# Ledger of designs, part 26: VH-VL binders against Acetyl-coenzyme A thioesterase (ACOT12)

Target 1, 210 residues: Acetyl-coenzyme A thioesterase (ACOT12), of Homo sapiens (Human) (q8wyk0r340to549)
Amino acid sequence: CIHWDISKQASLSDSNVEALKKLAAKRGWEVTSTVEKIKIYTLEEHDVLSVWVEKHVGSPAHLAYRLLSDFTKRPLWDPHFVSCEVIDWVSEDDQLYHITCPILNDDKPKDLVVLVSRRKPLKDGNTYTVAVKSVILPSVPPSPQYIRSEIICAGFLIHAIDSNSCIVSYFNHMSASILPYFAGNLGGWSKSIEETAASCIQFLENPPDD
Short names: E, the ipSAE of ESMFold2; O, the ipSAE of OpenDDE; V2, 0.75 times the mean of E and O plus 0.25 times the DockQ between their complexes.

## First folded at step 25 (VH-VL; framework fv_socazolimab)

Design x3 (from w2 with heavy chain E102D G103S Y105G; at its last look DockQ between E and O 0.67; V2 from the best seeds 0.00; counts 0 for: unsure alone 72.1 < 75)
Fold by ESMFold2, look of step 25:
Structure x3 (fold): chain C 210 residues (1-210), chain A 122 residues (1-122), chain B 109 residues (1-109)
Amino acid sequence: as target 1 above (210 residues)
Amino acid sequence: EVQLVESGAEVKKPGSSVKVSCKASGYTFSRYDISWVRQAPGQGLEWMGSIIPMFDIANYAQKFQGRVTITADESTSTAYMELSSLRSEDTAVYYCARDTRDSSGYDAFDIWGQGTTVTVSS
Amino acid sequence: QSALTQPASVSGSLGQSVTISCTGTSSDVGGYKYVHWYQQHPGKAPNLMIYDVSKRPGVSNRFSGSKSGNTASLTISGLQAEDEADYYCQSYTSSDTYVFGGGTKLTVL
């Protein structure tokens, strides 16, 4: 996990985005599920399992980007998130969040401190980026109420198809050890991912009024 | 049906640059990657780099880092490869090829352009 | 290039079988990475024949691929004159870059 350092804000932001892009560019992704509007890929490398969930969304890409980059709205559609509170509005493109997760079995609930970094498309490009990784922030140390957990690398790449639709690709680089909702038998694992992806599509196609 | 059509042959001087185009037709351009592969006379195939139009990400072979730039223009369904600081060793046929990025296509180069001959001489 | 090793040449008589090897490492061929085979006739672009161990549709049943450990193999049975060409294997590395074998010239005697 990387220590957050405001004096290195730009390089940490770029590193966050670069990590997501490197994950997305990996080769050998295997299709494990194809259902209406949703395609799930996995990539296994020794002790790492990565997931790529491709969603076809009937919403403009710039709207999907705005909604998905605002993690305070994440709990509205993603059952893995109980709360997402802003720690610091660092810049237009970078925010720090404290995230809490549901209780699983008899264990304490998990929490996270993450940097969310976002980018609009490059010149002549049609792809928006929302990158997420855990950071160490001294002002928000681990507490006894939670088990401090880690997102190694995750995020969204959002590709415009036309003015009214986009492809939303979610990536998550996970350890093969204990992971909520991703470590377990394949059948139950795929169903949970499909349900979360469907909820995401519904949220993006029917956003709350602003 | 599915085609990749490259720009015409070029003769260049050492130290200059070349930009080769690859026009795609017959498929959804953003759903596939484009790789560039060259072949010097009498030699084997050498991968130079790729562009992922869906994510706007380019990857390069280490040998070409700093000299090659690969881009894509989705509005014209065209990929480009620019090689700078040309040397006589860069004399080769330059191919663009469509590659697939998932287990249904196994990251294979299933469609190739006709090749563009680039000759570097004074 | 240097990551995948193929014999420089192989030969076989009409009607016989030949096998072309492609040896890499656990980081490419042996890591359950896909290994593909291309045929190239003089003056022509390469043509995908085998993606991993599956024959591409429209390719003769005489061509087959297999993979074991760090080695992939292309087998061509019932050799014909038009099979005389260069053959390349291709995979990708743990750094997510593509790599070709050095190529094998098949001569049909």
Scores: ipSAE 0.747, ipTM 0.845, lowest interface PAE 0.9, mean pLDDT 86
Fold by OpenDDE, look of step 25:
Structure x3 (fold): chain C 210 residues (1-210), chain A 122 residues (1-122), chain B 109 residues (1-109)
Amino acid sequence: as target 1 above (210 residues)
Amino acid sequence: EVQLVESGAEVKKPGSSVKVSCKASGYTFSRYDISWVRQAPGQGLEWMGSIIPMFDIANYAQKFQGRVTITADESTSTAYMELSSLRSEDTAVYYCARDTRDSSGYDAFDIWGQGTTVTVSS
Amino acid sequence: QSALTQPASVSGSLGQSVTISCTGTSSDVGGYKYVHWYQQHPGKAPNLMIYDVSKRPGVSNRFSGSKSGNTASLTISGLQAEDEADYYCQSYTSSDTYVFGGGTKLTVL
């Protein structure tokens, strides 16, 4: 986990984005599940399992980008999030969040401190980026009320298909701290991912009023 | 019919740059990676790099890092490979090839362009 | 320098069977999970023949792939004159780069 340094905020944010791109560009992804508008890929490495969830969404890419990059809205569609509050606006496209999670098998709920870095497409491009990773922030130390969890690398790549539809690809380099959220057999794990993905699609296609 | 059609032969001077195009048809362009593979006369196949159009991410072989640029234009379903600081040893046939990520996940090249001959000579 | 090693050449008579090996000599853990095979005739682009151990649709059933340890093998049974070509194996590394074998020239006698 990276220690947050405001003097290096630009480089840390860029590294966040590049890490997601690197994950997305990995070879060896295997199709795990295909259901309607959702396709799940997995990549097994030495001691890490990564997941790639592809979602076909009937919403403009720019809208999906706006909605997914605002993590305060994450609890509205992702059951793994109870709350998500902005800690700091580092820049227009980089934000620090404190996230709390529901109690699962543990006696205490988990929390996270994450950097979210979003980027619009390059000139004439069609892909939006929302990168996420955990950071160590001295102003938000671990609390006895929570188990501090970590996201190594996760995020969204949003590709415009046309003016009214896009493909939302979610990536997560699964760490030991996150895997419990998908505890169970392989079938149960896939089902959980599918349900979350479906919820995400519904949220994006039926956005709440601002 | 799924096919990749590459641009015509090139003759270049040392130190110059060449840009080869690869136009895809018969499938959804953004769903498949495009790789560039070259073959010097009488030699084997050498992977240079690839682009993932859907994510607009390019990766390169270390040998060509900093000297090759791979891009994709979704509006025209065309991928490009630009190689700079050309040398005589860059004389080769340059192929574009489609990855099978979307269909099989095996990361193989199932469709190839016809190849573009690039000759570098003084 | 090639991460995948192939014999430079193999030969067989018409109707016979030949096997071309492709060995990963790298200590790259996690790489080379799948090894694919291509056929290339002179002056032509390579043609994908085998997905790891699975024959590509439309390819003759005389072509088959197998794997054992760190060695992938392409077997061509019932050799025909048109099988005379260069054959390449291909995979990817743990660094997510693609790699080709050095190629094998098959001569049909």
Scores: ipSAE 0.903, ipTM 0.939, lowest interface PAE 0.5, mean pLDDT 93
ESMFold2 (binder alone), look of step 25: mean pLDDT 86; pTM 0.903

Design x4 (from x3 with light chain K33N H36S; at its last look DockQ between E and O 0.53; V2 from the best seeds 0.70)
Fold by ESMFold2, look of step 25:
Structure x4 (fold): chain C 210 residues (1-210), chain A 122 residues (1-122), chain B 109 residues (1-109)
Amino acid sequence: as target 1 above (210 residues)
Amino acid sequence: EVQLVESGAEVKKPGSSVKVSCKASGYTFSRYDISWVRQAPGQGLEWMGSIIPMFDIANYAQKFQGRVTITADESTSTAYMELSSLRSEDTAVYYCARDTRDSSGYDAFDIWGQGTTVTVSS
Amino acid sequence: QSALTQPASVSGSLGQSVTISCTGTSSDVGGYNYVSWYQQHPGKAPNLMIYDVSKRPGVSNRFSGSKSGNTASLTISGLQAEDEADYYCQSYTSSDTYVFGGGTKLTVL
């Protein structure tokens, strides 16, 4: 886990984005599910399982980027998020959030402190980036009410297809502690991921106040 | 028919740059990676780098880092490789090749361009 | 970058079998099942013969591939005159790059 340091904001932001891009560029992604607008891939590396969820969305890429990069809206479509509150508006492209998750199996709910780093396409590009990783922030220490958890590397790569449609790829680099549950419950996990992806598509195609 | 068609042969002076194009047809361009592989006269194949058009990510072999730029233009289904600061040892045939990054196709370079001869001479 | 090691040449008679080796490390050939083989005739682009170590992309079943440890092998049975060409192996590396072998010239006697 990386300590947040405002004096190194640019390098931390760039490393957050590059970690996501490096994950997306890996070879060996295997398709485990294909349903209508949703395709799910997995990548098994030594002690690591990663997931790539590709969503075909009937919405302009720039709108999807704006909606997905605003994590205060994440609870509107993602049932794994109870609250997402801004800790610090660091810059146009970087924000710190405190995230809480629902209670699971009567355990304490989990919380997260994350850096969200976003990028518009460069002059000749057509891919938007929203990268997410946990950071250590002394002003928001772990609380007895929550189990402080960690996102190693996650985020969205949003590819414009035309002026009214895009492909939204979600990536999540999962730790070895999840591997036994995922491998043994592949069918159930795939269905849950499909439902979350469908909710995301609906949200992006029918944003609030439309 | 799936094809990769490269631009024509080039004769260049040392210190200049060359930009080779690779036009794809017969498949959805953004769904496959494009790699660039060169072959100097009498030598083997050497991977230079690749681009993933879906994610706009380019990767480069360390030997070429800083001299090679690989890009893609989805509106024309064309990939480009630009090599700068040319030297005589850069004289080679430059190939573009397609591969897939998912299980929908081959995990290898399954379609190759015809090759572009670049000659660097004074 | 570490080049994959292939013999410079191999020879075989018509109708015989020949095996071409490709030796790497645990960080490429030994670490992944992304080993492919390409045939290249003079003046032509390479042609994919084997992918994922042992799979054929609709080419003759006379071509077969295998791997043991850090060494991959291409076996060509029932040699024909058209098999005379250069052969290259290729692998994926732990640094997320590709590497080729130095190439093997197959001569059909």
Scores: ipSAE 0.651, ipTM 0.823, lowest interface PAE 1.3, mean pLDDT 87
Fold by OpenDDE, look of step 25:
Structure x4 (fold): chain C 210 residues (1-210), chain A 122 residues (1-122), chain B 109 residues (1-109)
Amino acid sequence: as target 1 above (210 residues)
Amino acid sequence: EVQLVESGAEVKKPGSSVKVSCKASGYTFSRYDISWVRQAPGQGLEWMGSIIPMFDIANYAQKFQGRVTITADESTSTAYMELSSLRSEDTAVYYCARDTRDSSGYDAFDIWGQGTTVTVSS
Amino acid sequence: QSALTQPASVSGSLGQSVTISCTGTSSDVGGYNYVSWYQQHPGKAPNLMIYDVSKRPGVSNRFSGSKSGNTASLTISGLQAEDEADYYCQSYTSSDTYVFGGGTKLTVL
C-alpha cells in the first residue's frame, strides 16, 4: 500500500492510472462466464486472482464515466459498499475516499481509504479510465470500529461503441481481504459477480436524478 | 469475410522510418487486439508489439521499445506500426495479426495480414 | 536465446505420425503455460493450427496439441504432402509479451 504524499500527488495519481492499464494489458485471461450482457474473465498469478468483468451498457460512455467515477454513488448499485465519502479533492480528476463495507463473517465491518483517478480519452480516443487503489493516509488511520482493507489495483475502462452505448470493463486485482463475498465455490463466486455487474448496468442505464 | 489487409512494400534508407498499415474488415475492430510480427529472410517469427483498441493500450517487445509505435484508428478500422531508426537488419516481412481473446478468451493469432515487405538498404 | 526451443527440423513419411516439441527453457514463460502452434508455407502468412492445446475450428483432425511438464507438442498424424511447412510454437511471458519458438522445418518423405 502506498503512502499518500501531497507533494507527489500528481505522480501517485498517474501511477494509479498506469497500474490499471497494465492490469488490463496482461496476458493469460481466461473466459470464466458468458451471459447476456456480461462476460467474466479471470487471471491466476501465483497467489493472486484477478477478475475482468465486461459489461454491455446502453448508456453514453461519458455518462457512464461520470457516474462510475463518483464513488459516492457506488453504494447505490454495489452491495459491497455501504458508504463512500470524499476525504479530499486532490484535483479535478483525483479524489480520496473513505469506504465502508457491510458486515460479513467478521465481527467488524471493513473500511478502505482509496485514491480514485479518472481520465478522459486522449484526442480521437474512445476510452475513459477510472483507476482505484488503496493509500495510507495519516489523517484517516485505522479504527477499532473497522477492519482496514486494501485494494491493490482496480478500476473501470469505458469504451464508447456509439453515441448511446458503451462497454464497461471492470478490473480488480483481487484479495481475499477486500472481496469476502467471492470466497467459496466458483459457481457462487461467478454468480455474485454477475449480479453485481447486472446491478451496475441497471444503474448506468437508469441513473438516479441529481 | 474476416481479413486483415496490409499496405504495400516499402524501400527505406538506413536511419529513416517506416509506417505500415493494417486494415481490418469483417469484424468489430475494437474488440480484438492487433499484434505486429516480423520475419527476416530465412528467419523465424518475431513478435514486436500489440495494441488493444478497446482500451487504447499498446505493449512492445523490449527489443523494440522506444523505436516502435503501434496505433489504432477505430474510425477506419486500421492499425499502424511505425518503426524508426531503420537498420539493414530490419529488412523483413511485417505481419499484422488478430488476437483470439474476444472469441476464446485466449491469446493467439487467428487472422493474419498478407505481410508487408520492408527493405532497408543504402 | 529464445524462450521456446524447437527442433530445427523433423521428417516423416507419408501416412506416418510426427511430433514437434516446444520446450520452455526460460523462467519468463507465462504462468498459464499454454502454447499455440502455427503452420507456415513458403511465401505465406502463418496459420493458427492449435491454441490452448485445442484444435482451431476448420483445422484437420490430424493435428493435435499436448503438453507435459514444460514441453508442448504438436502431433501430425497421417502425414500428407501438404503438411510440409514450417511450424512455430508461441506463448506469452510473465512480462505480458508474446514469444515464438525458433521454428521447425517439417519435411515429408
Scores: ipSAE 0.864, ipTM 0.925, lowest interface PAE 0.6, mean pLDDT 92
ESMFold2 (binder alone), look of step 25: mean pLDDT 88; pTM 0.918

## First folded at step 26 (VH-VL; framework fv_socazolimab)

Design y1 (from x1 with heavy chain E102D G103S Y105G; at its last look DockQ between E and O 0.67; V2 from the best seeds 0.71)
Fold by OpenDDE, look of step 26:
Structure y1 (fold): chain C 210 residues (1-210), chain A 122 residues (1-122), chain B 109 residues (1-109)
Amino acid sequence: as target 1 above (210 residues)
Amino acid sequence: EVQLVESGAEVKKPGSSVKVSCKASGYTFSRYDISWVRQAPGQGLEWMGSIIPMFDIANYAQKFQGRVTITADESTSTAYMELSSLRSEDTAVYYCARDTRDSSGYDAFDIWGQGTTVTVSS
Amino acid sequence: QSALTQPASVSGSLGQSVTISCTGSSSNIGAGYYVHWYQQHPGKAPNLMIYGNSNRPGVSNRFSGSKSGNTASLTISGLQAEDEADYYCQSYTSSDTYVFGGGTKLTVL
């Protein structure tokens, strides 16, 4: 986890985006599950399990980009998010968020402090980027009320197919700490991912009114 | 028919740049990576880099980092490889090759272009 | 120098079997990445022959690939005149790059 430094916000944000691209560029992804509009890939490396969730979405890429880059809306479709509040609007394309999660097996819910960095396609490009990583922010220290969790590298790559449809690829580089859980319940994990993905698709295709 | 068709032969001066094109047909362009592999006369195959059209992400071999640029135009299903600061040692046949990302993790090049001869001479 | 090491040349008589080795390291073949084999005739583009541990559809069953440790092997049985070509192994690396062997010239006697 990196320390947030406002004086280095540009480099930190760029590195956030690059990290996601690097993850997406990895080889060895294996198909774990295939449903109608959802395809799940997994990549197992030493002490790391990464997931790639591909979603076919009947919505313009730019709309999906707008909706997914606004993490305040994530609780609307992702059950793993209870709240997501903006800590700081660093720039037009970079925001700091405080996220809270539901209570699972622990007595305390988890929380996260993340940097979200979004990028529009380059000239003649068709891919939007929403990169996410945890940062250490002195103004938001860990609290006894929460278990501070971390996202190493995650985000969305949104590829425009046509003017009204896109492929939304979610990536998450997960730590070794969660591997035992997934190894013991891959079926349930996959099902959960599928459900979340389906919810995401529904959200993007039927966006709430502002 | 799935195929990759490359641009014609090039003759370049040292210090100049060359841009080779690779037009794909017969398949969904965005679903396959395009790699560039060159072969100097009488030498072996050398991977230069690749691009993931769907994500617009390019990766390069360290040897060519900073000197090669790989791009893709989905509207024309064409990949490009531009090599700058050309040297005599860059004289080679340059191949584009297809690699799938969506169904297997084998990372093999199953379709190749016909190759583009680039000659660098003073 | 190539990250994967192949013998420069091998030869065999018609009808015989030959094996071409491809030795890598713990960063590529030893890391568990697949090894692929290509055949290249003079003046032609490489042709994928072995796809991982399986033959590419349409490729003669005379060609077979195997791997053990850091070394992959291509075996060609029942050598035919048309098998005379250059053969390259190819794999992936932990540094997220592709690598080729130096190539092996197969001469059919």
Scores: ipSAE 0.758, ipTM 0.897, lowest interface PAE 0.7, mean pLDDT 93
Fold by ESMFold2, look of step 26:
Structure y1 (fold): chain C 210 residues (1-210), chain A 122 residues (1-122), chain B 109 residues (1-109)
Amino acid sequence: as target 1 above (210 residues)
Amino acid sequence: EVQLVESGAEVKKPGSSVKVSCKASGYTFSRYDISWVRQAPGQGLEWMGSIIPMFDIANYAQKFQGRVTITADESTSTAYMELSSLRSEDTAVYYCARDTRDSSGYDAFDIWGQGTTVTVSS
Amino acid sequence: QSALTQPASVSGSLGQSVTISCTGSSSNIGAGYYVHWYQQHPGKAPNLMIYGNSNRPGVSNRFSGSKSGNTASLTISGLQAEDEADYYCQSYTSSDTYVFGGGTKLTVL
């Protein structure tokens, strides 16, 4: 887990973005589901499972970038997020958030402290980046109310198709302690991902504000 | 018809740079990757790096890190490979090749350009 | 030096079969990555013949690929004059790179 340090803001921001790009560039992604606007891939590496959810969205890429980089809006479409509160507006392109998640299995709910780093396309490029990684922030220590959890590497790569549409790719590097041979019902897990992706598309195509 | 068409042969002096273009046609450019592979006279194939246009990500073989830059221009469906600080060992034919990227798509180089001969001599 | 080792040359007579080996390591072929095979005639670009365990559509069933452990093999049966070419194997690696074998010159006697 990375310790947050404002004196290293630029390198931590760049490292966050680079981790997402490295995950996206991996080979061996297996297609596990294809529905109309949504394609789901998985990647198994030893004890790690990663997911890639590709969404075709009828919304300008710059709007999708603005909406998805603002994590205070994440609970409007993603049922895995109960609240997302800004801890620090570090810069235009980097924010620290405290995130709370739903109660599952009658255990304490989980929380997260994350760095969100965003990038507009390079001068000749068409891809926006929103990268998310947990950080350790001593001013926001683990609380007895929550189980402090960790996002290793997650985020969005948003590719402009034309002025009115984009492809939004969500990536998430999952926890290392999974038992793939006894992983339970993948069908139920796949449906949950599909439903969250559909909610994302609807949110981006019909935003409540602006 | 799916095609990759490369720019013409180049003669360069040591220490200079070369930029080879690879124009794609007959498919959706952003859905496939482009790799660059070179072949010195009488030698085998050597992968140099690739570009993933959908994500704007380039990857390079360690040997070429710092000397090669691979880019793509989606508006013209063209990939570019620039190799700097040329030396005589860089004399080779430079190929671009289409890459399917995922294991369910086989991740093979299924379409190749015709090759661009780059000669480095004084 | 190549991470995938191929013999420098092999030969066979018209109508016979020949096998070209490609030996890697646990970081490429041994990790279970697909092995692909390319044919290259003099002065021409490489041509994909075998991808994974399958012939490319339109490639003769005389060409077949297999692998076991760290070694992949290309077998060409019923050798014909046009099979005389260089052959390369290629694999992905656990370092997220591609590697080619050094190439094998097939001579048809």
Scores: ipSAE 0.686, ipTM 0.827, lowest interface PAE 1.2, mean pLDDT 87
ESMFold2 (binder alone), look of step 26: mean pLDDT 89; pTM 0.924

Design y2 (from y1 with light chain Y34D T93D; at its last look DockQ between E and O 0.71; V2 from the best seeds 0.72)
Fold by ESMFold2, look of step 26:
Formats: C-alpha cells, structure tokens, sequence
Structure y2 (fold): chain C 210 residues (1-210), chain A 122 residues (1-122), chain B 109 residues (1-109)
C-alpha cells in the first residue's frame, strides 16, 4: 500500500493509471462466463485471482467516463458499496475517497481509502481510464467501526465504439482482504458479478438526473 | 480476406525518423492487437513492441524504449510505428503482425504484413 | 543473443525427419507459456505453422510441435524441397514481452 503525499501527486496518479493498464495488458485471461452483453474473464497468478468484466453499454463513452469516475454515485448501482465520500478534490483528475462496504457474516463492515485517477483519451484515441488504488492517509486512520481493507489495483477502461455506445472493461486485482482468492461457491460468486455488471449497464444507460 | 498492408519502402539518413503504417482489413480492428517485428539483412526476427487498440496500450521491448512509438487509428483501421534517432543498424525489413488475444490459447502472430524495407545510410 | 536458443542450422534428406530445438528459461518456456513456430522462405514474411502443441489449420501433419520443461521442439517429417527455409520459435516472457529464437536454417539435401 502506498502513502499519500501531495508533493508526489502527479507521479502517484500516473502510477495508479499505469498499474491498471499493466493489469489489462496481461496475457492468459480465461473466459469463465458469457451472458448477453457481459463477458467475465479471470486470471490466476500464484495465490491471486484477477477479474476482467467486459460490458457492452448503449451510452456514449464520455458519459460513462463521467459517471464511473464519480465514486459518489457508485452506491447507486454497485451493492458492494454502502457509501463513497470525497476526502479531497485533489485535482480535476484525482480524488481521494473514503468507502464503506456492507456487513458480511456479522463481521465488522470493511472500509477503504482510495485514490481515483482518471484520464481522457489521448489525441485520436478512443479509450478513457478510471484507476483506483488504496492509499494510506494519516488524516483518515483505521477506526474501530471498520476493518480497513485494500484495493491493490482496480478500475475501468472505457472504449468508444461510436457516438452512442462503448465497451466498459472493469478490472480488479483481488487480494485476500477484499474478496476470497477462490470461493467455495464460484457459481454464486460469478452470478453476483454478472448481476453487478448488469446493474452497471442499466445505470450507465439510464443515469439519474443531477 | 484478413490482410495487413504496410506502407512503402523508405530511405533515411542517420538521426532522422521513420513512420511505417499498417492498414488492417477483413476483421474488427479493435478486437486484435498489432505487433511490430523487424529483421535486419541476414538476421533473425526481433520483436519491437505492440499496441492494444481496445485499451490504447502500447508495450515496447526495452532495447527500443524511448526511440519507438506505436499508435493506432481505429477510424482508419491503421497502426503506426515510428522509430526515431535512426542509425545504420536500424536498416531492416519492418513487419506488422496481428497478435491474437482470445481465450482459445492463441497468443501468436497469425497474420503478417508484407514488410517495409527501411534503409538508413548517408 | 536471443532469449530463446535454436541451432543455427539443421539438414536432412528428402523423405527423412528433422527436429529443431528451442531452449528458453524459467521466465518464458519454463513458466508454461506456449511456444509458436514460424516458417520463413527467402524474401517472404514469416508464416505461422504451429501455435502451442497444435498445427495451424491447413498446415500439414508432417509438422508437429512439442514442449517439455524449458525446451520446445519442431519436428518435420517426410522432408520436401519446399521445407527448406528459416524456422523461428517464439514465446511470451514474464517481463510482458515477446521473445524469438535466433532462427534455424533448414537445408534439404
């Protein structure tokens, strides 16, 4: 986990984006589910399981980017998030969030402190980036109400297909602290991912009014 | 028919740059990657780098890092490779090749361009 | 100084068999990545013949590939004059790069 340091904001932002791109560029992704507009891939590396969820979305890529980069809206579609509150609007492209998650198995709920870094396409490019990584922020230390958890590398790569549609690829390098490495009920876990992806598609195609 | 067609031969002076194009046809451009491979006269194949158009990600061999730029223009289904600060050792045939990413176990270069000869001399 | 080591040349007579080796390391072939084989005739682009343990569709069963540990092999049986070419192995490396062998010139006698 990295320590947040405002004097290194640009390099930490670039590192966040680079980590997501390196995960996406890996070879060996295996398809584990294909349903309608959703395809799920997994990548097993030693004791780590990464996921890639590809979603076809009938929404302009720039709108999907705006909606997905605003984590205050994440609880509207993702049942794994209870609240997402901005700690600091660091820059136009970088925000710090405190995230809380639902209670599982009567344990204390988990929380996260994350850096969200975003990028519009380069000139003539068609891909937007929203990268997410946990950081250590002394002003928001672990508290007794939550179990402080970690996102190593997660985010969205959003590819414009035409003016009204895009492919949204979600990646997550899962650690033991976020999700089990292998669940005993992989079928149930895969179905939960499919349902979350479907909710994401509906949210992006039918966004709430501001 | 699936094809990769490269731009024509180039003659360059040392210190200049060259940009080779690779026009793809017969498949969905964004679903496949493009790699660049060169071959100096009488020598073997050398991978230079690749572009993943779906994610706008380019990867480069360490030897070429800082001198090569690989890009893609989806609207024209064309990949580009630009090599700067040319030296006589860069004289070679430059190939583009389609790089498969599907889960069937393909990660090979299944379709190749015809090759572009780049000659670097005074 | 290729990351994958191939013999510089191999020869065989018409109708016989030859084997071309390709030796890598624990970061590529030894890590379990597939090995692919390309045939290149003079003045032509390389042509994919074998991907992993499988022939490319339409490639003669005279060509076969195998892999064990850090070493892959291409076997060409029933040699024909047209088989005279350069042959390259290629794999993925854990450094997130592709690596080629140095090439093997097959001479058909």
Amino acid sequence: as target 1 above (210 residues)
Amino acid sequence: EVQLVESGAEVKKPGSSVKVSCKASGYTFSRYDISWVRQAPGQGLEWMGSIIPMFDIANYAQKFQGRVTITADESTSTAYMELSSLRSEDTAVYYCARDTRDSSGYDAFDIWGQGTTVTVSS
Amino acid sequence: QSALTQPASVSGSLGQSVTISCTGSSSNIGAGYDVHWYQQHPGKAPNLMIYGNSNRPGVSNRFSGSKSGNTASLTISGLQAEDEADYYCQSYDSSDTYVFGGGTKLTVL
Scores: ipSAE 0.694, ipTM 0.828, lowest interface PAE 1.0, mean pLDDT 87
Fold by OpenDDE, look of step 26:
Structure y2 (fold): chain C 210 residues (1-210), chain A 122 residues (1-122), chain B 109 residues (1-109)
Amino acid sequence: as target 1 above (210 residues)
Amino acid sequence: EVQLVESGAEVKKPGSSVKVSCKASGYTFSRYDISWVRQAPGQGLEWMGSIIPMFDIANYAQKFQGRVTITADESTSTAYMELSSLRSEDTAVYYCARDTRDSSGYDAFDIWGQGTTVTVSS
Amino acid sequence: QSALTQPASVSGSLGQSVTISCTGSSSNIGAGYDVHWYQQHPGKAPNLMIYGNSNRPGVSNRFSGSKSGNTASLTISGLQAEDEADYYCQSYDSSDTYVFGGGTKLTVL
């Protein structure tokens, strides 16, 4: 986990974006599931399992980008998020969030401190980026109320197909520590991902009123 | 018909740059990666880099890092490879090739351009 | 210096079988990445012959690919005159790069 340093916020944010791009660029992704508008890929590496969830969304890419980059809205469609609060607006495109998760197998809920870095397409480009990674923030130390968790690398790549549709690809580089949870029930895991993806699509296609 | 059509032959001076184009047709451009592979006279194939149009992500072989730039224009279904600081050793046929993520995570190059001869001479 | 090692040349008589080896390392072939094979005639672009462990549709069943450990092999049975060409193996490396063999010139005697 990276220690947050405001004096290096630009480099840290860029690194966040680059990490996601690198993950997306990896080879070895295998199709795990295909259902309607959702395609799930997995990449198994040494002590690492990564997931790629591709969603076909009937919404403009820029809208999806706006909605997905606002993590305060994530609890609205992602059941893995109970709350997501802005800690700091580092810049227009970089924000620090404190996230809480529901209680699962543990008696304590998990929490995270993450840097979210978003980028619009380059000139003549069609892909938006929303990169996520955990950071160490001294102002938000671990609490006995939560189990501090980490996101190594995750985020969204949003590719515009046309003016009213896009492909939303979610990536998550997961540690081996979570593998036991999936090994015993891959079907259930895939189904859970599918349900979350479907919820995401619905959210993006039917955004709540501000 | 699925095909890749590359730009014409180039003759360049040392130190200059060359930009080769590769126009794709017959398939959804954004769903396939484009790689650039060169072949010096009498030599083997050498991968230079690739671009993932859907993500607008380019990757390069370490040998060419900082000297090659690969781009893609989805509006024209065209990929580009620009090589700078040309040397005589860069004289080669440059191929673009299609690589799909949909079929396999370990993709092969199933469609190739006809090749572009780049000659670097003083 | 190719990441994958092929013999520079192989030869066989008409109707015979030849095998071209492609030796990699634990970071590519040994890491489980697929190996693909290409045929290239003079003045032409490479042509994909073997995709993974399967023949590309339309490719003669005389061509077959196999892999064991760090080594992949292309076998061409029933050699024909048109099989005379350069053959390249290709894989992926854990360093996130595509890798090619040095190529093998097949001469049909």
Scores: ipSAE 0.757, ipTM 0.897, lowest interface PAE 0.7, mean pLDDT 93
ESMFold2 (binder alone), look of step 26: mean pLDDT 90; pTM 0.929

